# Ledger of designs, part 12: VH-VL binders against Crossover junction endodeoxyribonuclease Hjc (hjc)

Target 1, 126 residues: Crossover junction endodeoxyribonuclease Hjc (hjc), of Archaeoglobus fulgidus (o28314)
Amino acid sequence: KGTRFERDLLVELWKAGFAAIRVAGSGVSPFPCPDIVAGNGRTYLAIEVKMRKELPLYLSADEVEQLVTFARGFGAEAYVALKLPRKKWRFFPVQMLERTEKNFKIDESVYPLGLEIAEVAGKFFQ
Below, E stands for the ipSAE of ESMFold2; O stands for the ipSAE of OpenDDE; V2 stands for 0.75 times the mean of E and O plus 0.25 times the DockQ between their complexes.

## First folded at step 5 (VH-VL; framework fv_felzartamab)

Design b51 (from b0 with light chain D29E)
Fold by ESMFold2-Fast, scan of step 5:
Structure b51 (fold): chain C 126 residues (1-126), chain A 124 residues (1-124), chain B 107 residues (1-107)
Amino acid sequence: as target 1 above (126 residues)
Amino acid sequence: QVQLVESGGGLVQPGGSLRLSCAASGFTFSSYWMNWVRQAPGKGLEWVSEISSDSSYIYYADSVKGRFTISRDNSKNTLYLQMNSLRAEDTAVYYCAREPSYYEYDTSGYLDYWGQGTLVTVSS
Amino acid sequence: DIELTQPPSVSVAPGQTARISCSGDNIGEYYVYWYQQKPGQAPVLVIYYDSDRPSGIPERFSGSNSGNTATLTISGTQAEDEADYYCQSYDSSLSYVFGGGTKLTVL
């Protein structure tokens, strides 16, 4: 089991020089888990994967807190990877998210600040 | 294996109407977005319209909006383009093209297979 | 709003590398696709997602996309590669946009 888009993101991460695994989400887990964990020997990522037709994307405070808690314990940076139709995957460090009363969001003002996979990897591809 | 066959093109006078059809075979038509793209004689490619797999999303180029209507019949594996108020500038070969699904949003934004095209000539 | 600019023509000798550019402001932030069209025929997808090659397309075809320019590269160009090439991406509203096309001549 698994969603095709999460698997597709794994391929893109591997092409960008990351070793990456998808965390199985099926079943009961008492511990916080991201959707994907990736590393390239320099940078380590805990990734929450989202796909939406349009902005804004809302994330609950609990969802972000779980992601941050795992990342901190693992020694990784916490990211939200967002895919909109026809756009490349964009990576948003959780610090970039706009905070509301009980939620976080990525809207039209935040979206352009997102990082491309090459920027997250720390080098351009030739 | 994948085939797209356009029909319905021909000569029509300015202000007239034509209905184009595209018969699809060799794949699950109801799972794909579909597009119409045209090419005027000796000119480049110009996107015309797209329709989602279930017809819930439909988009048009500004140059044809209000005059052309895209539709599909998934039970017949057929895509249509109803063209009204035709102008000399609409003269072109019209291609139907398949757009692969992209996850739950059902659009990838590119065209992987094209039909052979059907010529529409708008002239008196 | 966005226009994709291609050179009208490119000429290359057989066996040499052909490079066809597709320029647009910040085009590297969007995916780019390339289509080959031979006289009297429908376009054929030769590159998708910037650099991926569909099954059946020769390994000599490759693509790149960075900054303001996407490039289609044909290594060891052959006579059969003579065709019109179109890049495709999107405008700011995510509608399809095609480049003006490049006629590749192999002589």
Scores: ipSAE 0.370, ipTM 0.797, lowest interface PAE 2.3, mean pLDDT 88

Design b53 (from b0 with light chain Y31F)
Fold by ESMFold2-Fast, scan of step 5:
Structure b53 (fold): chain C 126 residues (1-126), chain A 124 residues (1-124), chain B 107 residues (1-107)
Amino acid sequence: as target 1 above (126 residues)
Amino acid sequence: QVQLVESGGGLVQPGGSLRLSCAASGFTFSSYWMNWVRQAPGKGLEWVSEISSDSSYIYYADSVKGRFTISRDNSKNTLYLQMNSLRAEDTAVYYCAREPSYYEYDTSGYLDYWGQGTLVTVSS
Amino acid sequence: DIELTQPPSVSVAPGQTARISCSGDNIGDYFVYWYQQKPGQAPVLVIYYDSDRPSGIPERFSGSNSGNTATLTISGTQAEDEADYYCQSYDSSLSYVFGGGTKLTVL
């Protein structure tokens, strides 16, 4: 049930001043689709949502390519939102991901560089 | 056969310290997250702490944070819980429990094997 | 954060179906796990990921989870099923949350 955490992330995005929606059928779409799209009038995001017990998190090159393709066409910035136990959501612009020949990863060296939701929102609070 | 055997429980005075051990066998201990869960006499289960396979991730329940320290020695297949500044409300049977290996499609968060427990009594 | 509520006791006659509920706000959005604990013994996992049974657990044990209630169902309840049953899930921080436990009595 990946969607159980997407609901909590939607609440946090709205609380941070974003309007956000979940993209139904993102896992089986023939077209590039993120898990969530969000906007606050200044910043627009295409988000892949990941939950992991520990690092590293691996993302396939195809998965990242689809996210980037959608974001570019939509006019949004591409992010991976990662939830670890007892940690806040961290947001990783795709440029921050560690590249390998066949995939991308977020490991212990990359994780501390991730952004909190307030940073992604550009301090746009209510 | 997976086995977890706790030891080190006993009677201790409030403010005292105690170190629990959990000896693991029958599986590759170094590949699993491990947990401590306690149960006060006649009460329900309460999660205490967890530690990742390589000790890189450690978490505590708010009630024990700053007083208890979880650790492990993979070369000895042993999990530890160092308990300091013990209080009467820490009186419980302490279980060590194994968390299943993480898989990419699964978020672990459950305990598939438990030890028999060791009783800690904090009393004057 | 979710809090899990279980009835303190449930009684059934041998051969009847026992149902033990585990209630929490939007619990159907989270996975639920069930443990059986007999007197003087360690807990034993009987259901994981809402409805899956570990190897060695009798097929009479089943689980469901929807809306605000998860349910452990024991069909054709046997005397040896008499035990305390605990549900467990996690909050949005992936911290363990246990229900208060239900004592199942088989007449």
Scores: ipSAE 0.384, ipTM 0.794, lowest interface PAE 2.9, mean pLDDT 88

Design b58 (from b0 with light chain L94Y)
Fold by ESMFold2-Fast, scan of step 5:
Structure b58 (fold): chain C 126 residues (1-126), chain A 124 residues (1-124), chain B 107 residues (1-107)
Amino acid sequence: as target 1 above (126 residues)
Amino acid sequence: QVQLVESGGGLVQPGGSLRLSCAASGFTFSSYWMNWVRQAPGKGLEWVSEISSDSSYIYYADSVKGRFTISRDNSKNTLYLQMNSLRAEDTAVYYCAREPSYYEYDTSGYLDYWGQGTLVTVSS
Amino acid sequence: DIELTQPPSVSVAPGQTARISCSGDNIGDYYVYWYQQKPGQAPVLVIYYDSDRPSGIPERFSGSNSGNTATLTISGTQAEDEADYYCQSYDSSYSYVFGGGTKLTVL
């Protein structure tokens, strides 16, 4: 299910100059673990991968906390990569997410602010 | 080799019906989404309808919704378009086209092979 | 809903660079595809994923897509490139949308 979309995202990351790997045991590990880890020698990413047919996307506070915890320990930036049908992957730094009482979300107001992969790759000094 | 051959076009009166067929060969038809795209004489391309590999997802352009029905028979490698309540504005060459999609959130959503088209003329 | 706007015609001398634009609100958020159509023939895919070429398409074809405009570029244009060119992307409901087409004349 997720393997297909994650593979497609790996291809996009490699085309953008990142070395990237899908994390074995994501979702079953007792420790914080993102779906993908990527690096280009300058920028390092911890990525939670989401595919949705429509907005809004909700993420639990626990899910976001675990992503942030891993990213901090690893020295990476924490991102949610979201795929909607026929749109490009959009990358959302976790600080861009809208906080609700119990969850975080990406809705129609947040989605347009997401970064393209080229922006993430060239975030510093293009 | 990949081949798509449309048939069933012809002259029909306004309010009439017509059924188009597209015979596919040279690939595993049941693994691909399929589309119908039309082109009025001297005009541009207009998307009409698409259908997923297993028929679980079907979409129509607003201009044909409620009048046209897309379907497929994977055992016969054939795509169909049933056109009802035809109008003069439906006059066009109708192309079938292959969409290389294998899942719900396809990143591609494009048409890699097209048939030669079949002409539908709606006139009185 | 959304419409993709192309210039109706572009003329270029042989060996010159042709540029065909495709404009739509936030088109850079979606993938863009380009098709070539010669008289009496079916369209042929020449660019997919904004900038990639299918096997068999000459290197002189390239594409870009950002913001509100996608561009098909044909460098060193040849007489055989004379055709109608259509861009394709999606509306907000993810339905296919084609541009109005651009007739490329090579004189």
Scores: ipSAE 0.426, ipTM 0.807, lowest interface PAE 2.0, mean pLDDT 88

Design b62 (from b0 with light chain Y96A)
Fold by ESMFold2-Fast, scan of step 5:
Formats: structure tokens, sequence, C-alpha cells
Structure b62 (fold): chain C 126 residues (1-126), chain A 124 residues (1-124), chain B 107 residues (1-107)
């Protein structure tokens, strides 16, 4: 069925000035892997991609740990990219995530703090 | 060649019913969300309804909820709008329009191809 | 819920820049699309995803969307650009919403 979100997110990253690639080999590699890696010569991103119908979004501690471990080793910033229906992709630095007893989450209080792709790229429209 | 051809419009009395059809060709109909958008004479565009590629998700404007029913037949490449309990304010040109899918429950949001429209006149 | 507000009309001389606004609370959180409609014709998509042009749409058409306002900009406006322009986005109930339309006059 439809898989346009994967292509469209990658295209949006390229439009924002990032070179970006989807990470292949999921389920085969024994090492932590994000969904997407991107760079623009000054900012480097390790991105976990999430599509959800509604908030809150929960992420396991293991999932967040794997993302952070890869980002640190690669020299990238760790982000969760979240798309809600009809809304733009929002980018959340892992540090913005709300910690719970077993998980991390993005709820209604955190969602408005998410960044647009242009903000992540460091573009200024002044 | 993407083509959308509406039919079924005409004159009807208040309280009556009409069924509009939109015949699609030149693309894989079953891969796209479809929309009905109307325009009263001399007025602006008003979105009426949309349906996902597999009919799992259907949305209506508040002004038509409970009176209009959108449906599609992917084997015939045809979109339908069943209009019941018609009112004078439903008088408009009705366009069908194609919308690229984005994910199961989400769409690209834009209407990239439109038909020529079919006029529905509800006489007082 | 969200209502998209456009000026009813905008007038510009040939060769000048036309700007058409589309205002709505937190519209910058949603994509905005723009349609051109000439008399007796179906609407034509001229901008999608805030700022992208479909194939065949002249480079003089551009768009932006931030905060509470989206803008369609036509640089070096030509006589053939005279038309009604509609913005479109979504409300919080996932219903598509069109602005009231702006008549662009090129005189």
Amino acid sequence: as target 1 above (126 residues)
Amino acid sequence: QVQLVESGGGLVQPGGSLRLSCAASGFTFSSYWMNWVRQAPGKGLEWVSEISSDSSYIYYADSVKGRFTISRDNSKNTLYLQMNSLRAEDTAVYYCAREPSYYEYDTSGYLDYWGQGTLVTVSS
Amino acid sequence: DIELTQPPSVSVAPGQTARISCSGDNIGDYYVYWYQQKPGQAPVLVIYYDSDRPSGIPERFSGSNSGNTATLTISGTQAEDEADYYCQSYDSSLSAVFGGGTKLTVL
C-alpha cells in the first residue's frame, strides 16, 4: 500500500539543505541504527521516524538509548521526527522528551515545542 | 493523461435526491484519495467530502453530514456522491478532485487534478 | 475552529509584485496549498506544501507559511495572472478548509 511518507520526509530533508539517507539492514545488524541519517555540512542528525494518529507518543527506554548511542558515536544530534495527520513533520531533540517510569513520551505539552525542519537546519529568515 | 469526468447533475426539487458520479482514467485510481468540492454560483470553493483509497477513512463537511454519502468503486474507477434531503443552499457546481495518499490515515493534502464539474440546481 | 481569512481583492499594475495573504490560527503547523481559478474553469493547483510549484507553473509564483499567516507571492505580475486565488489547509477536525478567495485584478 502507500509508502509516500518515507520518500516525502527524505525529500523534505533534501529541500532543507540536508543530504539524507534511510538506514537499511534493520533486523540484520547487531548494532543500534536510526531510521534516517542526515547532514548539511554543519548539522548532523540521527532521526527516529514516527507516524501516529494522536498523542501521546510513547517511546521505549531501549529505543531512545539506541538512538542516543548511535548519535553520540556518529557525532550527530538525536531527534524524533513525528507526523500527526494533516500536520507538518515536527522534530524533537531527545532532550525534549518527557521521561516516565518505563518510557519517554511526547504529549500535548511537549508537542508545541517541536521544531520545524527549517529550524533544525539552522536557517534564519530575518 | 489524467482525466476526471463528473456526471449526474441537474435540476431537483428541495427534499429530493441526486447521485453524482466521477469517472477516472489515466492513473491507478485505487492508489489515490478522492474529494468532492463545490462552488455556488459566483461564490468561493467549499470542501464537501473525502474518501481514502480503500474507503477506510471518510470525512464530511458539517453542512452535509447525515445527508450526503461518499463512496467509490475501485473496480470501475468511479467515485460517487449520494445527495439526499437537498436544500436550496446545495446549489453549486460539484467538482471531483484527486488527492495523493501519504499514509494509511493521512493524505498529501493537495488536490492535483480536478474534473470540469457538474451543476446541481435545487429549485425553490 | 480554524477559519482561513483572505482579502476579498488585490489590485496590482502589470510587472508589479502581488501578495495575497491567508490567515488562520497556527496555520504554520499545517501545509497550505494555493489554487488559481479563471472564469468558467476548474481550479488549478499553483502551490503545494507551502512553497512548491507543480510542473508548468511559472517561477514568478512563490509561497510562504509561518505562524498565523501564509502568503502567495506573484512577482512581475502579468495580465494572464488575473484570476481568483484560494488558499486551502486543514482544521483540527481534519476537514479541508478553503479561504474565502481573493480576486486579483491586473490593470
Scores: ipSAE 0.345, ipTM 0.800, lowest interface PAE 3.2, mean pLDDT 88

Design b7 (from b0 with heavy chain D106G; at its last look DockQ between E and O 0.62; V2 from the best seeds 0.00; counts 0 for: pae E 6.5 > 2, grease 19 > 18.9)
Fold by ESMFold2-Fast, scan of step 5:
Structure b7 (fold): chain C 126 residues (1-126), chain A 124 residues (1-124), chain B 107 residues (1-107)
Amino acid sequence: as target 1 above (126 residues)
Amino acid sequence: QVQLVESGGGLVQPGGSLRLSCAASGFTFSSYWMNWVRQAPGKGLEWVSEISSDSSYIYYADSVKGRFTISRDNSKNTLYLQMNSLRAEDTAVYYCAREPSYYEYGTSGYLDYWGQGTLVTVSS
Amino acid sequence: DIELTQPPSVSVAPGQTARISCSGDNIGDYYVYWYQQKPGQAPVLVIYYDSDRPSGIPERFSGSNSGNTATLTISGTQAEDEADYYCQSYDSSLSYVFGGGTKLTVL
């Protein structure tokens, strides 16, 4: 039950032309690691996966920094993938996140700026 | 073999009440969200109401809110729609429809199996 | 509040491609679903999640959804495809919304 939405995102990534894997043990690893790593031969992604009933979504500064650190070392772009009920997955480059004093957030002003999976894959895939 | 069978429709006077039932079989009813959708004669589909698998989430179309009540009895594999203060514009075939759930805190938001419907006629 | 607009009717000859549009503001941000309804029968899901087909639905049915318009495409249309087609998505409150329906006539 606890991984159903992450599995759904893997299917969407593969449909969009990415090879993607879920990182086992990401929540308990002593090293920075994302929830999903994906690549299509042109673009490589390190993804933190979030599902929420409603906005806003908050991410700790440490969580974002760990994602960025892994992405830089791996040579990938850092994204947060967010699923709200009945809406498509939205992809947010970490640079798009609104910084607060304690956290980063995606609220109603940031959410519409998120990318669809096809935009992340680029206009020339398949 | 998924089967949904509606019953309880009929002729009723304006201001009257009816209770519709939908008997489900061939799947684990308690694991699915359920919906009522109606269709007036010669017209299109109109969503009426939605209920989560455990009844913790219930939603209504604005046109029926306060008059209709959706409920379910998972021990009997049955979905209900209690319709009060019926109006001529409520005349329609009422369909029971199953909604898959793929997420712990959400629903898929589409209807994969429908019953044959039951006709409700509100007339003097 | 959100209205999904479909053409009331579309006519094609057998073997031709039928295209049925479903228009709504920012509909591409939501999933779109398509239902087929024949006279006297319950609706049948023919496309879910914009473009996926349920088991048993012929490959000639396909869907797309981008920007303000979703489209159901039926390639090599057959006589048995004659039916009413309804798109479904959501309003801003994430409640179900159906399009007005399109009657497909296969001449």
Scores: ipSAE 0.468, ipTM 0.836, lowest interface PAE 2.0, mean pLDDT 89
Fold by ESMFold2, look of step 6:
Structure b7 (fold): chain C 126 residues (1-126), chain A 124 residues (1-124), chain B 107 residues (1-107)
Amino acid sequence: as target 1 above (126 residues)
Amino acid sequence: QVQLVESGGGLVQPGGSLRLSCAASGFTFSSYWMNWVRQAPGKGLEWVSEISSDSSYIYYADSVKGRFTISRDNSKNTLYLQMNSLRAEDTAVYYCAREPSYYEYGTSGYLDYWGQGTLVTVSS
Amino acid sequence: DIELTQPPSVSVAPGQTARISCSGDNIGDYYVYWYQQKPGQAPVLVIYYDSDRPSGIPERFSGSNSGNTATLTISGTQAEDEADYYCQSYDSSLSYVFGGGTKLTVL
């Protein structure tokens, strides 16, 4: 969770007007825990961070539920941030994820719908 | 101080071969992806080839596939371009350029330092 | 798939603002990079990630990228800024793509 791509995302979030932190050791917590928490005084995000070589990205129902549980308790919006090679970060609110039989995915039909960071930040005071 | 020094350019006849070298210093060569970019006289920049830090990913422009081979020797801090079956259209200054790699299997995709280039002239 | 189109030349008076465009379909989905090349010299990176400046590049250089157009902006243009400028991005196969270059003349 100390990976380079998470640090790059933090830089992008700060440039967009968010204060953001990485949740150190998030993968070892027994409680729901996102990778990044961000806020700009108006919009608050709980972010699961994914980097993939190619689509699709699959997410288990459990991963999504844990993210949503944290986000609701924290007062944040639940997002998946996805980085593909040489593409900008794209942000997917959890309601945008495509459902599979038991789980969720982001594939070629969903990926173009992802938001740029400016769209997530919601205007000038970002 | 980052330095990239190309060598091996020269005059060659069509159908001939040349091997370019790029000597790297002032940085950890094995941590960077490396590229060749060329520029024909009076023309713009054209990407030629890319090689990952451990040589596990190699890419070529369509114009050179099958004729050019990129390689590197991390123990000697040297990048190579073997150019075979040379054509008049390959006449250019060839630049060695480094690409920061921030991801295990992804690249940043830009060239932060360039060598001064070596001229390859293909002429009968 | 992205073909990057730049104007062949741009002329500005010293102290004026120069804007160099780089057009490509959906170029805003990719980062754009800008290189400066003076005659007889190797290119030098002046903008990366659309708008970031490497250390040592003057603040008068800035960049933007959205939709189908990226722009390099040089405010308060100096005689030393006279050079060729290339934008760079990627095609759908993630190969490097360079624009054709723009010659900036400072009159």
Scores: ipSAE 0.038, ipTM 0.705, lowest interface PAE 6.5, mean pLDDT 88
Fold by OpenDDE, look of step 6:
Structure b7 (fold): chain C 126 residues (1-126), chain A 124 residues (1-124), chain B 107 residues (1-107)
Amino acid sequence: as target 1 above (126 residues)
Amino acid sequence: QVQLVESGGGLVQPGGSLRLSCAASGFTFSSYWMNWVRQAPGKGLEWVSEISSDSSYIYYADSVKGRFTISRDNSKNTLYLQMNSLRAEDTAVYYCAREPSYYEYGTSGYLDYWGQGTLVTVSS
Amino acid sequence: DIELTQPPSVSVAPGQTARISCSGDNIGDYYVYWYQQKPGQAPVLVIYYDSDRPSGIPERFSGSNSGNTATLTISGTQAEDEADYYCQSYDSSLSYVFGGGTKLTVL
């Protein structure tokens, strides 16, 4: 099921001008790795893909740290891509995540601040 | 071929009750969410109710809450709408419509197949 | 709650391009879907996910959604395209919301 959503996101990324691939073995690799890596020759993304029925989305400190570690090493921006039912994909820079006592979250207050794919693509021109 | 066939419509007095049925065929019924959408004569489309694949999620428009009950029998490939306390403004053609399951197909929120509709007339 | 506003009617000559708008606050946050309804018939999905076409829908049908407006575009409009068109999205509670519908007349 997760693979299906990741494939959907790939289509959206390609439509937005990004070359994007799924990372094989994410979650089982001994090295930090995102679910999707994307780039348009200017902007590079390391994306953790999340799908939920409703908010809030919780992320462990560990998975965020791994995403950031990869992004920093690769030269990419670290994003959480969140898909909610009937809504478009929304992208959250990891810096935007709200910190909890032990983890991170995207709740009703943070979700509206998320970026559309076009905004992520256009960030380079700002 | 996907088919949805509504039945049970007719003339009923205000305050009366009516039960609509929608017989589905040509697809795995239990893998889809189902909806009722109505259309008053000469008017636009109005969403009425929605039910998830396993009936664990049910939603109603405010205009019908407390009066209508949506249900389904996956073993019979049938969707139902029990309408109680009917009002004149409930007069409409009632369509059943299929919605892909978000978690099954990675897509949802639209009605890809509609029945022919069944007319419900509420009048004294 | 979000309201979807459509023009009541749009007229176009055969072969010309028809554009039907669907406006709503924050409509860009949601996918928009379009349905075609001909007299005495059930609605038919013609656009989903803003711009995708179901199988069997002619390529002349296209859709877009940006800002506060979604648009259904019919290039090379044909006589058989004369129908009512409805946009659909969701309100804040994720309930279905339909536009008021647009009657497309092919002159």
Scores: ipSAE 0.140, ipTM 0.762, lowest interface PAE 2.1, mean pLDDT 92
ESMFold2 (binder alone), look of step 6: mean pLDDT 91; pTM 0.936

## First folded at step 6 (VH-VL; framework fv_felzartamab)

Design c1 (from b7 with heavy chain I58T, light chain L94Y; at its last look DockQ between E and O 0.62; V2 from the best seeds 0.00; counts 0 for: pae E 7.4 > 2, grease 20.1 > 18.9)
Fold by OpenDDE, look of step 6:
Structure c1 (fold): chain C 126 residues (1-126), chain A 124 residues (1-124), chain B 107 residues (1-107)
Amino acid sequence: as target 1 above (126 residues)
Amino acid sequence: QVQLVESGGGLVQPGGSLRLSCAASGFTFSSYWMNWVRQAPGKGLEWVSEISSDSSYTYYADSVKGRFTISRDNSKNTLYLQMNSLRAEDTAVYYCAREPSYYEYGTSGYLDYWGQGTLVTVSS
Amino acid sequence: DIELTQPPSVSVAPGQTARISCSGDNIGDYYVYWYQQKPGQAPVLVIYYDSDRPSGIPERFSGSNSGNTATLTISGTQAEDEADYYCQSYDSSYSYVFGGGTKLTVL
């Protein structure tokens, strides 16, 4: 079922000018591995895909660390893509995530700061 | 082919009650959220109520909260709207409409199929 | 909460392009959907996810959504396109929100 959301995000990324692929075996690989990798020839994204009914979204320190590790090695920006019901995908640079005692989170105060896909694409033209 | 057929509309006095039904066919009813949307004569569309696939979630417009109850029987492919304490302003054509399940299809928030509607008239 | 504002009416000559706007604060943060309703008929979904067309909807129908305005565009408007059009979105209170509707007249 999560695959459907990732496929939806792929379509949005391609529409925004990114070449994007789903990473097979994400979560079971012995190496850090995002859900989606995307690039437009100028900038590259490593994306962890999350879907929730409501906020807040919690992310473990481990999965964020793995995402950052991959992004750094690959030369990509690390993002969390969050899908809420009936809202557009919103992208959060990992630097934007709030630190909790054990995890990271996106709550009601952080969510409005998330970027639209067009903003993610345009950010790299500045 | 997807079909939604509303029934149960009619004339009722203020303060009265009425139960609408929507018979669904041509699709897996239990895989979709269902909605009621009404339209007063000569007016626009107004969302009334929504129910999730397994009835775990129900939502209501402020204008009908406490008076209307949405329910469904997936074994009968039927959606219901129990309307109590009816008011003159509840007069409208009531449509049932299908919404793809967010978690089932990855899409939601729109009504892709509508019934023909059933008229509810609240008048003294 | 989001409120959607549409022009009450739009007129277009056959073969010309009709544009119907749907305005709301931060509407670009939400998906917008469009419905066509002809007299005495139930509404029909014509655009979903801002710009996607359901199967069976002519290619002349298109949609966009950015900033504070969503737009339904009908290129090469035909007589059968005369109808009421409603935009729809979703608010934070788990409620559907409809625009007031626009009557499209094909002259």
Scores: ipSAE 0.113, ipTM 0.751, lowest interface PAE 3.0, mean pLDDT 91
Fold by ESMFold2, look of step 6:
Structure c1 (fold): chain C 126 residues (1-126), chain A 124 residues (1-124), chain B 107 residues (1-107)
Amino acid sequence: as target 1 above (126 residues)
Amino acid sequence: QVQLVESGGGLVQPGGSLRLSCAASGFTFSSYWMNWVRQAPGKGLEWVSEISSDSSYTYYADSVKGRFTISRDNSKNTLYLQMNSLRAEDTAVYYCAREPSYYEYGTSGYLDYWGQGTLVTVSS
Amino acid sequence: DIELTQPPSVSVAPGQTARISCSGDNIGDYYVYWYQQKPGQAPVLVIYYDSDRPSGIPERFSGSNSGNTATLTISGTQAEDEADYYCQSYDSSYSYVFGGGTKLTVL
């Protein structure tokens, strides 16, 4: 699943004040499983990590539902973290995803609305 | 010890051609994206071209597109720049530079080691 | 396409703080990298990913990037820091872009 990018994001989360772990074998689990789980004492995140060459990013309804199912059961907020070439990581709560007929996407209209890591980290005090 | 050594620079008349080489050592050359950056005398840095680790992707500055061709030979640890239809504005020191890459998309976006450069002078 | 604008020169007294700006539209959406070039030498990377230092770069070098401006800060500036400094990022077509360079003079 591009584990190098997951490790790089893990480092950025730790720098931003989260304790965070990569979920080993997340792609082979029979149960809902995010790529990264993070928390800073008040805010808890379940993160699906995506790297794409260009927009749009499509996510299947099943993929989003599994992320939400895990997040709800864990007590976390469900996020998609997206890395485009030569851009910073941007974070999208699943509520921000645009619905297609059957699935979800992040396109040119949604991408600028994505949060920076500092914005996500700041939610601890709000 | 990472080392990049450029060669092949020299005097060339306008409209001429020249091929630059960059010999790499001290690292696994085939794992890195490589770049050419130039600097005209007394001027700033200008990015010229980039090539992915397996040559699947090449990119060029608009100023050289169609005239310059970047290539590499991973078996010889060597980066190349073929420069055709040279113009006076191409006069510069040409640097070979290494870009750490993320295997799938090459998204590091910075140049961590540079050679000492080779001078190309285009004059009539 | 986007141009990265740097002041042509900055002067600072030894021991004082030097700040070199790099301005570009929405540059905070991209990582910014900084290179030091001493006379007659090749550039050397001093800051990557906005604020990280490669091994061997003194802690007095730091960087920041938000909005339309990235800044290289050198605290406790020393004579050896006298050099040209270039910022680098990307334009809207995702090509490499360098700033015009800033000559730092340590008085």
Scores: ipSAE 0.014, ipTM 0.670, lowest interface PAE 7.4, mean pLDDT 87
ESMFold2 (binder alone), look of step 6: mean pLDDT 91; pTM 0.936

